# VH-VL binders against q0atu2: the designs that were tried, part 53

Target 1, 119 residues: q0atu2
Amino acid sequence: MLDKKARIRTSREYRNVFEKGKRLSGRFLIIYYVENALDNNRFGFITNKKIGMAVIRNRIKRQLRAIVREYQGQVKNKHDIVLVARAGIGKSSFEGMEKDYIAIMKKAGLFARNANKID

## First folded at step 20 (VH-VL)

Design hh15
Fold by ESMFold2, look of step 21:
Structure hh15 (fold): chain C 119 residues (1-119), chain A 122 residues (1-122), chain B 111 residues (1-111)
Amino acid sequence: as target 1 above (119 residues)
Amino acid sequence: QVQLVQSGAEVKKPGASVKVSCKASGYTFTSYDINWVRQATGQGLEWMGWMNPDSGDTGYAQKFQGRVTMTRNTSISTAYMELSSLRSEDTAVYYCARDSGYDSGEFYFDYWGQGTTVTVSS
Amino acid sequence: QSVLTQPPSVSAAPGQKVTISCSGSDSNIGANYVSWYQQLPGTAPKLLIYDNNKRPSGIPDRFSGSKSGTSATLGITGLQTGDEADYYCGTWDSSLSAGYVFGGGTKLTVL
């Protein structure tokens, strides 16, 4: 589970990311991201009704939070990052979402050194 | 199976622009990013950038920022790379390549076009 | 100069083994998996090794790869004259100007 400090909470915080941030799309996810004035990262998650019923949307959010938590130590600090689930995400596997996230985060330049284990 | 077929050789004068095409077949074009890589005669491979055919998103190598534009037409499964303000140093073979990023989270180029020779001379 | 350092050339006799090194940094090889590409004279590069040590279908097991720290190695055993080519390592670089980087290339000569 993500710490409460690492969550984007208010409508104003989300709007700032969408208005001021950069955007990159993967197969299942879109990320919006912008530098913040904090010493830490914050993450937000958006699923709309086109994804499915509330049970499905909650499952997707839970899976995305688990993925973000697993890789959070590799994310460059001082960023607000919003993950937007694309309409087709409900048909993806957990592993498919995970690989999509990794690819997008690398292309956005948001991962820090030693993102992979060293031999 | 998977193929990337590029447009033919180009001869350009300094200051002109060139636009190279890369037609994809044998896979879902919008599911994989297209990268562009060039190679001057007797030199190594130089990465230029990536383009997501679904969204149109791009990421360019710093060296080419401001001179390169990567686009696509999804209805004909074709990617394009346009390089402007050409110099003699831009004489090279230009390749398109499909990247693996969304399958694995790690990047490698599993399929390459045949290359397009661009010659910049007076 | 290339971001990843390779020897400019290597050579060995048919049937012998050769290794090709690729040296990088924490932001590239240290943070990401390495791939290798073979470029036969007059042709486009071809994927030879991905994910440090995996071979795509059709690549014989005489080609092998490994990674340790910020360095990677391509091994080729049972050398054949058809192996004469340029070999490039490549990986993602996670630095501020994130992007893909290649080694400078290694020309393999089979005597």
Scores: ipSAE 0.785, ipTM 0.909, lowest interface PAE 1.0, mean pLDDT 91
Fold by OpenDDE, look of step 21:
Structure hh15 (fold): chain C 119 residues (1-119), chain A 122 residues (1-122), chain B 111 residues (1-111)
Amino acid sequence: as target 1 above (119 residues)
Amino acid sequence: QVQLVQSGAEVKKPGASVKVSCKASGYTFTSYDINWVRQATGQGLEWMGWMNPDSGDTGYAQKFQGRVTMTRNTSISTAYMELSSLRSEDTAVYYCARDSGYDSGEFYFDYWGQGTTVTVSS
Amino acid sequence: QSVLTQPPSVSAAPGQKVTISCSGSDSNIGANYVSWYQQLPGTAPKLLIYDNNKRPSGIPDRFSGSKSGTSATLGITGLQTGDEADYYCGTWDSSLSAGYVFGGGTKLTVL
C-alpha cells in the first residue's frame, strides 16, 4: 500500500486536482494530474458505482494502488495524480490495467527519465 | 483487414491551412490512437502528434504546438489533421498511422495510410 | 538533427547479414520499447519490429530486433534484393516534451 504521504486524502485535495489539473483518457483509466507544492507525488483513486458492486470497486482500487506503487519511482515528482476507473475496467486483466496506466502516464509526460523498469 | 485511406494531394499558398483526412476501416476506430507523421522529400520521418478517437484527447510535438489541430469524426471513422500558417518547409508527404500502444503499453505504428502530398509554394 | 542516431547507409551482398544501429538516450530508448519501420521507395513506412524484438504477422524471421541500454539494433539475415529500402527506428521519448521520435533513417543497399 502507498504511504500516507503519497495519498490524496481530502475532498479539498481532490477538488484541486479536478479543477486545476489536466485530464487524459485511456482505455480503462482517466487521469487528472497537476503540479503540487510538495517534494513528493500524491495519488488518488476513484471507483464509481458504474464499475460494479463494492467488492469489485475495492478490488479495482487495490489493483490500481498496486500498479501505482510498482511504478511510483519512475513518476516525475511534485504531482498530484488522480486515477479514475472507467466502466470497462472491471472486465480487464491486471496486465491490461497496467499497460493502460503506463501508456496514459507516458502521454502525460509524467514518467521520468531512466524508466527502465517499464522494459 | 485494417486500412487507413487518406485524402488526395494538396497545393497551398504560404500562410494558408491544409486539412488532411484519414478514414479508418477494419477495426474499432475508437480503440486506437491515430498518429500523424510527415516526411519531406528526401528526408526522414517526423512525428507530429497523437489523437485519441474515443476522447478526442491530443498530444502534439512541441514543434507544431499552436499550428496543428488533430480531430476526428467517429461516425465515419475519420481522423483529421489540420496544419495552419503553412510554410514552404511544410511541403511533405503526411501519413496517418494507427498506434497500438494501448495493447502493449508502448507506442508503435502498425498500420499506415498511403500518405498525402502537401505542397506549399508561392 | 534526429533524436535517435542511425548510420546514414549500409550495404551488403545478397545472402549476407546486415545490422543497423540506433542510438538514443536514457529518456527514449533507455526508457521505452523500440520499433523499426521499413520504407520501400515511393511507399509508406511499414512496421517491421515492435517492442524491441517482436515481429508483426507477415514479417519473416530474417528480421530481428534487439535492445541494450540506450541502443537498439535491427538485424537482417539472408539479405534479398527486395530488402533495399530505408529503415527507421522509433520510440517514445519521456523528456519534458513527451512524444514519439524517429531515427534519421538508414539506406540499405543490396549490392
Scores: ipSAE 0.885, ipTM 0.946, lowest interface PAE 0.6, mean pLDDT 94

Design hh23
Fold by ESMFold2, look of step 21:
Structure hh23 (fold): chain C 119 residues (1-119), chain A 122 residues (1-122), chain B 111 residues (1-111)
Amino acid sequence: as target 1 above (119 residues)
Amino acid sequence: QVQLVQSGAEVKKPGASVKVSCKASGYTFTSYDINWVRQATGQGLEWMGWMNPDSGDTGYAQKFQGRVTMTRNTSISTAYMELSSLRSEDTAVYYCARDSGYDSGEFYFDYWGQGTTVTVSS
Amino acid sequence: QSVLTQPPSVSAAPGQKVTISCSGSSSNIGNNYVSWYQQLPGTAPKLLIYDNNKRPSGIPDRFSGSKSGTSATLGITGLQTGDEADYYCGTWDSSLSAGYVFGGGTKLTVL
């Protein structure tokens, strides 16, 4: 679970990221991100009704939060980051979402360290 | 069978632009990013940037920011790299390559085009 | 002036073993998987090793890879004259200008 201060909470906070931030797409996720004025990162999660029923959307949010929590120590600080689930994400595995997240975070220049252990 | 087929050799004067094409076949073009890598005569490989054919998103190596543009036409499964304000130092073979980052979360180039020679001379 | 350091050349006789080193930092090899590419004379590079130590289909098992800390090694046993090529390591670099980086290349000569 993410610390309370590491969450984007209000509609205004979400809107700021969408209006001011950059956007990058993967296979299952879109990230929007913008530098903030804090000393920490904040994360937000969006699943719309096109993805499926509430049970499915809540499962996806839970999985995405777990992924973010696992890698949060490797994310460059001072960013607000919103993860938007793409249509079709409900058919992805946890591993598929995780690989997608790692790839887009690296390409965005936000994911300074890969959390995967060396072989 | 995955194939990346590039456009033919180009000879350019300093200050001109060049646009190299890379036609993909044998896989779903929008599922993998295309990267561009160049190699000057007798020298090593130099990464230039990536392009996501689905979204059109790009990321360029800092050295080429402002001079390179990477695009695509998904209807013909073709990626493009345009390099402007050419200098003699841009003389190189330019390769397109498919990255598999979304399959593993780690990046490698599993398929390469045959290369396009660009010569910049006065 | 490559980010990843490789010896410029190595030589060995047919049938022998050779290793090629690739030295980097925590921002590249230390935190990311390493790949190796073979470039035969006059041809495009070809993927030889991915994910540190895995071979794509069609690459014989006399080619091997390993990684320890911030260094990677390509091993070639049973050396053949057809192995004469340039060999490049490559990986993602997560430093300030994130992107992909290659070693300077190693020319293998089979005498």
Scores: ipSAE 0.727, ipTM 0.893, lowest interface PAE 1.3, mean pLDDT 91
Fold by OpenDDE, look of step 21:
Structure hh23 (fold): chain C 119 residues (1-119), chain A 122 residues (1-122), chain B 111 residues (1-111)
Amino acid sequence: as target 1 above (119 residues)
Amino acid sequence: QVQLVQSGAEVKKPGASVKVSCKASGYTFTSYDINWVRQATGQGLEWMGWMNPDSGDTGYAQKFQGRVTMTRNTSISTAYMELSSLRSEDTAVYYCARDSGYDSGEFYFDYWGQGTTVTVSS
Amino acid sequence: QSVLTQPPSVSAAPGQKVTISCSGSSSNIGNNYVSWYQQLPGTAPKLLIYDNNKRPSGIPDRFSGSKSGTSATLGITGLQTGDEADYYCGTWDSSLSAGYVFGGGTKLTVL
């Protein structure tokens, strides 16, 4: 689990990311990202009903949190990042989600160091 | 089989714009990014940017920011690269290339168009 | 000028082995998989190696790739006259502006 300080928790925080942030789409994920005024990154996760039943949405959210946690040390600091699960993610493997996350984060220029951990 | 077929050679004046097309076939067009790479005569390869045919998202090399526009028409599986404010230094062969690095979370170009020669001269 | 550094040229006789180096930094080769491209004279580039050491279908096992730290190497054994071409390494760069970068290219001459 991500530390509380590393999580976007309020509606206002989410709204700020959506309104001021940039958007990039992957196969299974859409990310919204914007610089913050903190010394750490914060992550938010959205799994809406198009993903499936609550059990599925919760599973996907857990998996995305695990992925983000695994690579959080490689992400450039001072960013708020919201991950939005796309409809097809429910049929994706964990590895597929992971690779999609990595690719989209690279496109966004948010990976700073230790990216070779992917190797 | 996968094919990328580009439009024909272009001759332009300085300050003009050029729009090169790249028609994809043999695969699901929206499933792979299209990248553009150019090569001046006798020079090396220079990456220009990527375009996601599904979302229309793009990422351009800093050198071309504000001057390049990458688009697509999904109905005809065609990608476009438009370069404006042309200079003599833009004279080059321009390639479209399919990005297949998704499977590894990386980036590499497994199929290339035949290239489009763009000549900028006064 | 190029973000990735390659020797401008290499040469060897048929049947011999040649290696082409590609040097980068932590933000590119150090953090990302390297690909290699072959460009025969007057033709478009062709993918030769991807993910550091993987060969696409149709590429003979005479071609090999490796990566260590911030450097990559392309190996060609059993050199053939048809291997005379320009070779480019490439990878993603995670610097200030994320993007793909190529080496300057290496001209391989078969003696």
Scores: ipSAE 0.860, ipTM 0.941, lowest interface PAE 0.7, mean pLDDT 94

Design hh3
Fold by ESMFold2, look of step 20:
Structure hh3 (fold): chain C 119 residues (1-119), chain A 122 residues (1-122), chain B 111 residues (1-111)
Amino acid sequence: as target 1 above (119 residues)
Amino acid sequence: QVQLVQSGAEVKKPGASVKVSCKASGYTFTSYDINWVRQATGQGLEWMGWMNPDSGDTGYAQKFQGRVTMTRNTSISTAYMELSSLRSEDTAVYYCARDSGYDSGTFYFDYWGQGTTVTVSS
Amino acid sequence: QSVLTQPPSVSAAPGQKVTISCSGSSSNIGADYVSWYQQLPGTAPKLLIYDNNKRPSGIPDRFSGSKSGTSATLGITGLQTGDEADYYCGTWDSSLSAGYVFGGGTKLTVL
């Protein structure tokens, strides 16, 4: 589970990321990201009703949170990052979402250098 | 069968611009990013940047930031690379290549265009 | 100019084995998967090895790849004259201006 301080909580915080941040799309995800004034990263998750019923949307949110938690140590600090699920994400596998996340985070330049391999 | 077919050779004067095209077939064009790589005569490969054909998002190598523009026309499955303010040092073969980043989370170029020779001379 | 260092050339007799090294850093080879590309004279590069050690369909098993720390190695056994080419390593670099990087290339001569 993501730490409480690592969550984007308010509508104003989400709006700031969407209005001020950069945007990068993958196959299943769009990320919006902006530098923050904190010592840490914060993550937000958006799943639209077009994705499917609540059971499907809740599963996707849980999977995205698990992916973010797994790679959180690689993310450069001081960023607010919102993951927006694209309409087709309900047809993807957990592995497909994970690979999409890795690809767009690398292309956004948000992964920090570290000694561990990506695999 | 995946195929990337590039436009023909170009001869340009210093200060001009060049736009190279890369037409994709045999796969869903919007599902994979197109990268551009160049190679000067007798030199190694030099990565220039990536472009997502679905969104139009790009990321450019710092060396080319401000001089390169990568675009696409999804209706004809074609990617473009435009390099401005050409110098003699830009004389090279320019390749488009498909990356498999979204399939794997790792980046490699599984299919390449045949290359487009751009010569910059007075 | 390359952030990944390869020997400029290697050579061996037909039937022999060669290795081609690729030295990088913790921001590239140390953090990500390595690919290798073969460029035959006058042609576009072709993917030879991906994900450190995997071969695309059609690449014979005498081509192999490995990675240790911040270095990668391409191995070629049973050398044939048709293997004369330039070989490039490549990987993602996660440093400040994140992007893809290639080695300087290695010319293989079979003699």
Scores: ipSAE 0.792, ipTM 0.911, lowest interface PAE 1.0, mean pLDDT 91
Fold by OpenDDE, fold request of step 22:
Structure hh3 (fold): chain C 119 residues (1-119), chain A 122 residues (1-122), chain B 111 residues (1-111)
Amino acid sequence: as target 1 above (119 residues)
Amino acid sequence: QVQLVQSGAEVKKPGASVKVSCKASGYTFTSYDINWVRQATGQGLEWMGWMNPDSGDTGYAQKFQGRVTMTRNTSISTAYMELSSLRSEDTAVYYCARDSGYDSGTFYFDYWGQGTTVTVSS
Amino acid sequence: QSVLTQPPSVSAAPGQKVTISCSGSSSNIGADYVSWYQQLPGTAPKLLIYDNNKRPSGIPDRFSGSKSGTSATLGITGLQTGDEADYYCGTWDSSLSAGYVFGGGTKLTVL
């Protein structure tokens, strides 16, 4: 799992991202993102009941955390980012989720300028 | 068979606005972004921006921000690109193109409209 | 003026091989996949190569793509008269304003 300092943990932190952040929608994910006053990025994950049973939601959350960890070093620093899983994500492959994440993050301009992305 | 069919040629005066349409067929319209690319006569391709037909989200090239608006009507699988405050330099062929970004994680345009000629002259 | 740099023109005789270069930076070609487009005279562009070196269905294997560092190359073997066209490279740029960028285009003349 992500380091404690790299996680959005409180309802107040989530609310801040939703109220002040920008929103972008992909096929399987919605991303809310806003600059923070820290020296690191923080990530939050939301999987609601529309996705499926608790077992499915937990699986999706684990997969999204894995994706975020994989690309964490390439994300521009000082951002709070919340990933909201969309209803159709339960039928998607891990690779599909990953591609959707990458696409949205690119559109958001959240990857570092000189960072090597998928290639 | 994926197909993008654009509206006909336009002739506009400087300062006016033009709205070009792009009707998609042969695939799920809301599953792929539509991009707009223009090409002045004898010049190269210039990317203008992207539009997500599902959410309506957009991203514009900095050059066109404040002057371009990309929208869609999902009921008829049609994307629109409106360019305002037209000037002679906007004379070009405008293309809509489907983006494979959500499927691949990489951005490229696998299907193109036939193009719409927009002429701006006084 | 284009973010990606291509030679303005290349030429060769039928049956020969040509290469078209595309030079970028660490924020575009160096960071993402490159695509190539063919534009025949008076027609809309057509996807020729995607993901650096992959061909869409219908594109013959005479067309190839490669990428190294901040540069990409399109190769055309067994040149045919029908290959006479403009060729554009393109990729996603992750600089200050994220977006797609094209090369200036290369006019290929078959002698």
Scores: ipSAE 0.907, ipTM 0.953, lowest interface PAE 0.5, mean pLDDT 95
Fold by ESMFold2, fold request of step 22:
Structure hh3 (fold): chain C 119 residues (1-119), chain A 122 residues (1-122), chain B 111 residues (1-111)
Amino acid sequence: as target 1 above (119 residues)
Amino acid sequence: QVQLVQSGAEVKKPGASVKVSCKASGYTFTSYDINWVRQATGQGLEWMGWMNPDSGDTGYAQKFQGRVTMTRNTSISTAYMELSSLRSEDTAVYYCARDSGYDSGTFYFDYWGQGTTVTVSS
Amino acid sequence: QSVLTQPPSVSAAPGQKVTISCSGSSSNIGADYVSWYQQLPGTAPKLLIYDNNKRPSGIPDRFSGSKSGTSATLGITGLQTGDEADYYCGTWDSSLSAGYVFGGGTKLTVL
């Protein structure tokens, strides 16, 4: 259920999250998050060139989108959330990224119920 | 192999602060969060918060918000917990513990320090 | 009052079985995995059970864990005098101030 309205699209929207939001780091990911005025969540994804070649960066983005889609029903509403891939993410597996995401989302207080499906 | 070694006992007066250290060995210090847990005499365990040694990020239990500060020095693999404005009910044993979150996506404390007794009295 | 409710004490004779309950809510036990910790007199807590029912290396199989709904149980069979300790359940709580919560602890006496 990650449709068009669940995407952060504009530079202004991204800037708002980075400047006004909270930040939390895991092993492979950093999340930035802030309450929004909507009735839904919005997600953004950033992979910089230090991650690797474009093929690798695109794979990482696809994997992160899949992870977010899987757990989106557990995310407390009314948040804009940007996932930033850290340089070491290329060493992780899909499962490693997933566990990292679950851990940092729980510690950020963004999960409401039963988000851990990876054990 | 994994070991958490804490600083020695402290005696403090009401209104003072205390800073407890926790030196980690046997694993990559920056790869796991350190949590702090306290236990008053004859009482149960009370979670105080977590700290990520890599980023310095923290999350504090609401009860301690504004009084607790958790920090680290990565060059010596040491975590710190500082509690300010001490009162007699802060008398407890304070433990550091390593959490499992990044390995499993679930949280449990697999290794604990030996504890540091903090006594607050006039 | 602790967020997770445990009986304050339990007792049984050597060789017998005991269970220790841990009652929580949909925001903690109902939503996340439960761990159990053993605290022998004068020592730091030690991880006994994680992920509801798994044992770390070195924990004998006479210790077991289970979870149903918003409740968890620790089972100990073949009781020994060395099992006299305080036992704590713990889990993540996803309520307003997300964080870790412990039960109030259960003192096990082996008579």
Scores: ipSAE 0.821, ipTM 0.916, lowest interface PAE 0.8, mean pLDDT 92
Fold by OpenDDE, fold request of step 22:
Structure hh3 (fold): chain C 119 residues (1-119), chain A 122 residues (1-122), chain B 111 residues (1-111)
Amino acid sequence: as target 1 above (119 residues)
Amino acid sequence: QVQLVQSGAEVKKPGASVKVSCKASGYTFTSYDINWVRQATGQGLEWMGWMNPDSGDTGYAQKFQGRVTMTRNTSISTAYMELSSLRSEDTAVYYCARDSGYDSGTFYFDYWGQGTTVTVSS
Amino acid sequence: QSVLTQPPSVSAAPGQKVTISCSGSSSNIGADYVSWYQQLPGTAPKLLIYDNNKRPSGIPDRFSGSKSGTSATLGITGLQTGDEADYYCGTWDSSLSAGYVFGGGTKLTVL
């Protein structure tokens, strides 16, 4: 579980990201990202009903949080990032989801220059 | 088999625009990014940018920002690269290439088009 | 002028071994996987190595890749006349403007 301060929690915070942030689509994920005025990154997760039943949505959310935790130390600071699961994510393995996240984050330029090797 | 087939050679004058096409086959077009790479005569490979055929999202090399536009027509599995305000320095062979990034999380170009020669001369 | 640095040329006789170096920085080779491309004269580039040391189908095992720190190396054993080509390294760069970067290329001449 991500630290409380590392999570986007309020509707206002989400709205800010959607309105002011950039959007980038991967195969299974869409990310919205914007710089914040904090000293840390914050992550939000959205799994709509189109993903599937609540059990599936919760599973996907847990998996996405795990992925984000794994790589959070390599993400450039001072960003609010919202991950939106796409409809096809349910067909993806955890590894596939992870690869998609990595690819999107790289394309967004959100990994630090001196980041460790990203598999 | 995966195949990328590009449009034919182009001859343009300085200041004009050129639009090169790249038709993909043998795989799901919307599942892989298309990258464009050019090579001036006697020079090395130069990455221009990527385009996501599914979303239409793009990322261009800074050098080409404002002059390059990468698009696609999903109905015919074709990617396009348009370069405007052409200069003599833009004379090169332009390649489209498939990116395996979504499958691996790493970026490399596993399939390439045959290349399109673009000549810019007055 | 290229972000990744390669020797401009290498030469060897048939049957010999050659290595081509690719030098980068912590924002590219130091942070991501390296791929290599072979470009035969008058043809489009072809993927030779990906993920530092993996060979695509159809690439013989006499081609090898390795990476250490901010440098990568392409190895070719049992050199054949058909190996005469230009070789390029490439990787993703996580600098301010994220994107793919190539080396300057190395011309391999088989004597």
Scores: ipSAE 0.907, ipTM 0.953, lowest interface PAE 0.5, mean pLDDT 95
Fold by ESMFold2, fold request of step 22:
Structure hh3 (fold): chain C 119 residues (1-119), chain A 122 residues (1-122), chain B 111 residues (1-111)
Amino acid sequence: as target 1 above (119 residues)
Amino acid sequence: QVQLVQSGAEVKKPGASVKVSCKASGYTFTSYDINWVRQATGQGLEWMGWMNPDSGDTGYAQKFQGRVTMTRNTSISTAYMELSSLRSEDTAVYYCARDSGYDSGTFYFDYWGQGTTVTVSS
Amino acid sequence: QSVLTQPPSVSAAPGQKVTISCSGSSSNIGADYVSWYQQLPGTAPKLLIYDNNKRPSGIPDRFSGSKSGTSATLGITGLQTGDEADYYCGTWDSSLSAGYVFGGGTKLTVL
């Protein structure tokens, strides 16, 4: 539920991130990221068929979009970021994906303010 | 039972390199990042960087970029930190530590190695 | 020098309470969870408190932590001579070169 301006839309845009960007891996996700020339961030999502059946892949994509939307206000601007689901993500919980995302985004230096759970 | 066991003390001359090892046991080595932290005699803790044993990805503190390399051998569950162009101010105890990031989304070091003393003197 | 500021030393008698402060900024303590580490003489640091106020298994409840704004506090009640150690706060810093930062350390003396 990102707005249209915050989505990576074309094959050229995706290819630019993969070819020019940096890559960091977590347990369930890989992020590719590169600085863009815009005033805002853009996000892309990839779930390959190795992840599982279509219903599983669609659930994962929806969950990742929800996670990104929740934390998008904390992400440093001017980046194109592609989230690639790793094999095995289908057995993870929403909380597991969320923690993985937070960890790799912090280690990539992409958060302007940390997005932490409160207990 | 998580355990991190480091290699023995090293004595080096200025300009040399040192490589410290950290062997992990009691958990899935590739599931947690290893961080390196050093402490000069009588001084505080200084974070050096993190390394993901699964991917080999690293992030170094700016002070050490260009001089530090963090690697691993997953077949023997061992992490390494190599520091080059050594100076006398690099004399310190070097620790490896496991970080919690992928379990919690917050970073803290829940398990530490025993430390490796590196002495740099001419 | 140190991004996180701690008093260099504190002292208290056995059985008393002591607090150790840790002051930072909006890019570290103000934005992320704080941990505390105990380093007994001649040993590696040990995790004492994580996520501001949680204790790992085996840490007695006389050790406590709290955070307010850009500052954190470690509290120790019922002081024992075995508590003499250096204590470090630590947290993630999201500034220019994102990474982990420690306080300068506080030497606790129990007299």
Scores: ipSAE 0.820, ipTM 0.917, lowest interface PAE 0.9, mean pLDDT 92

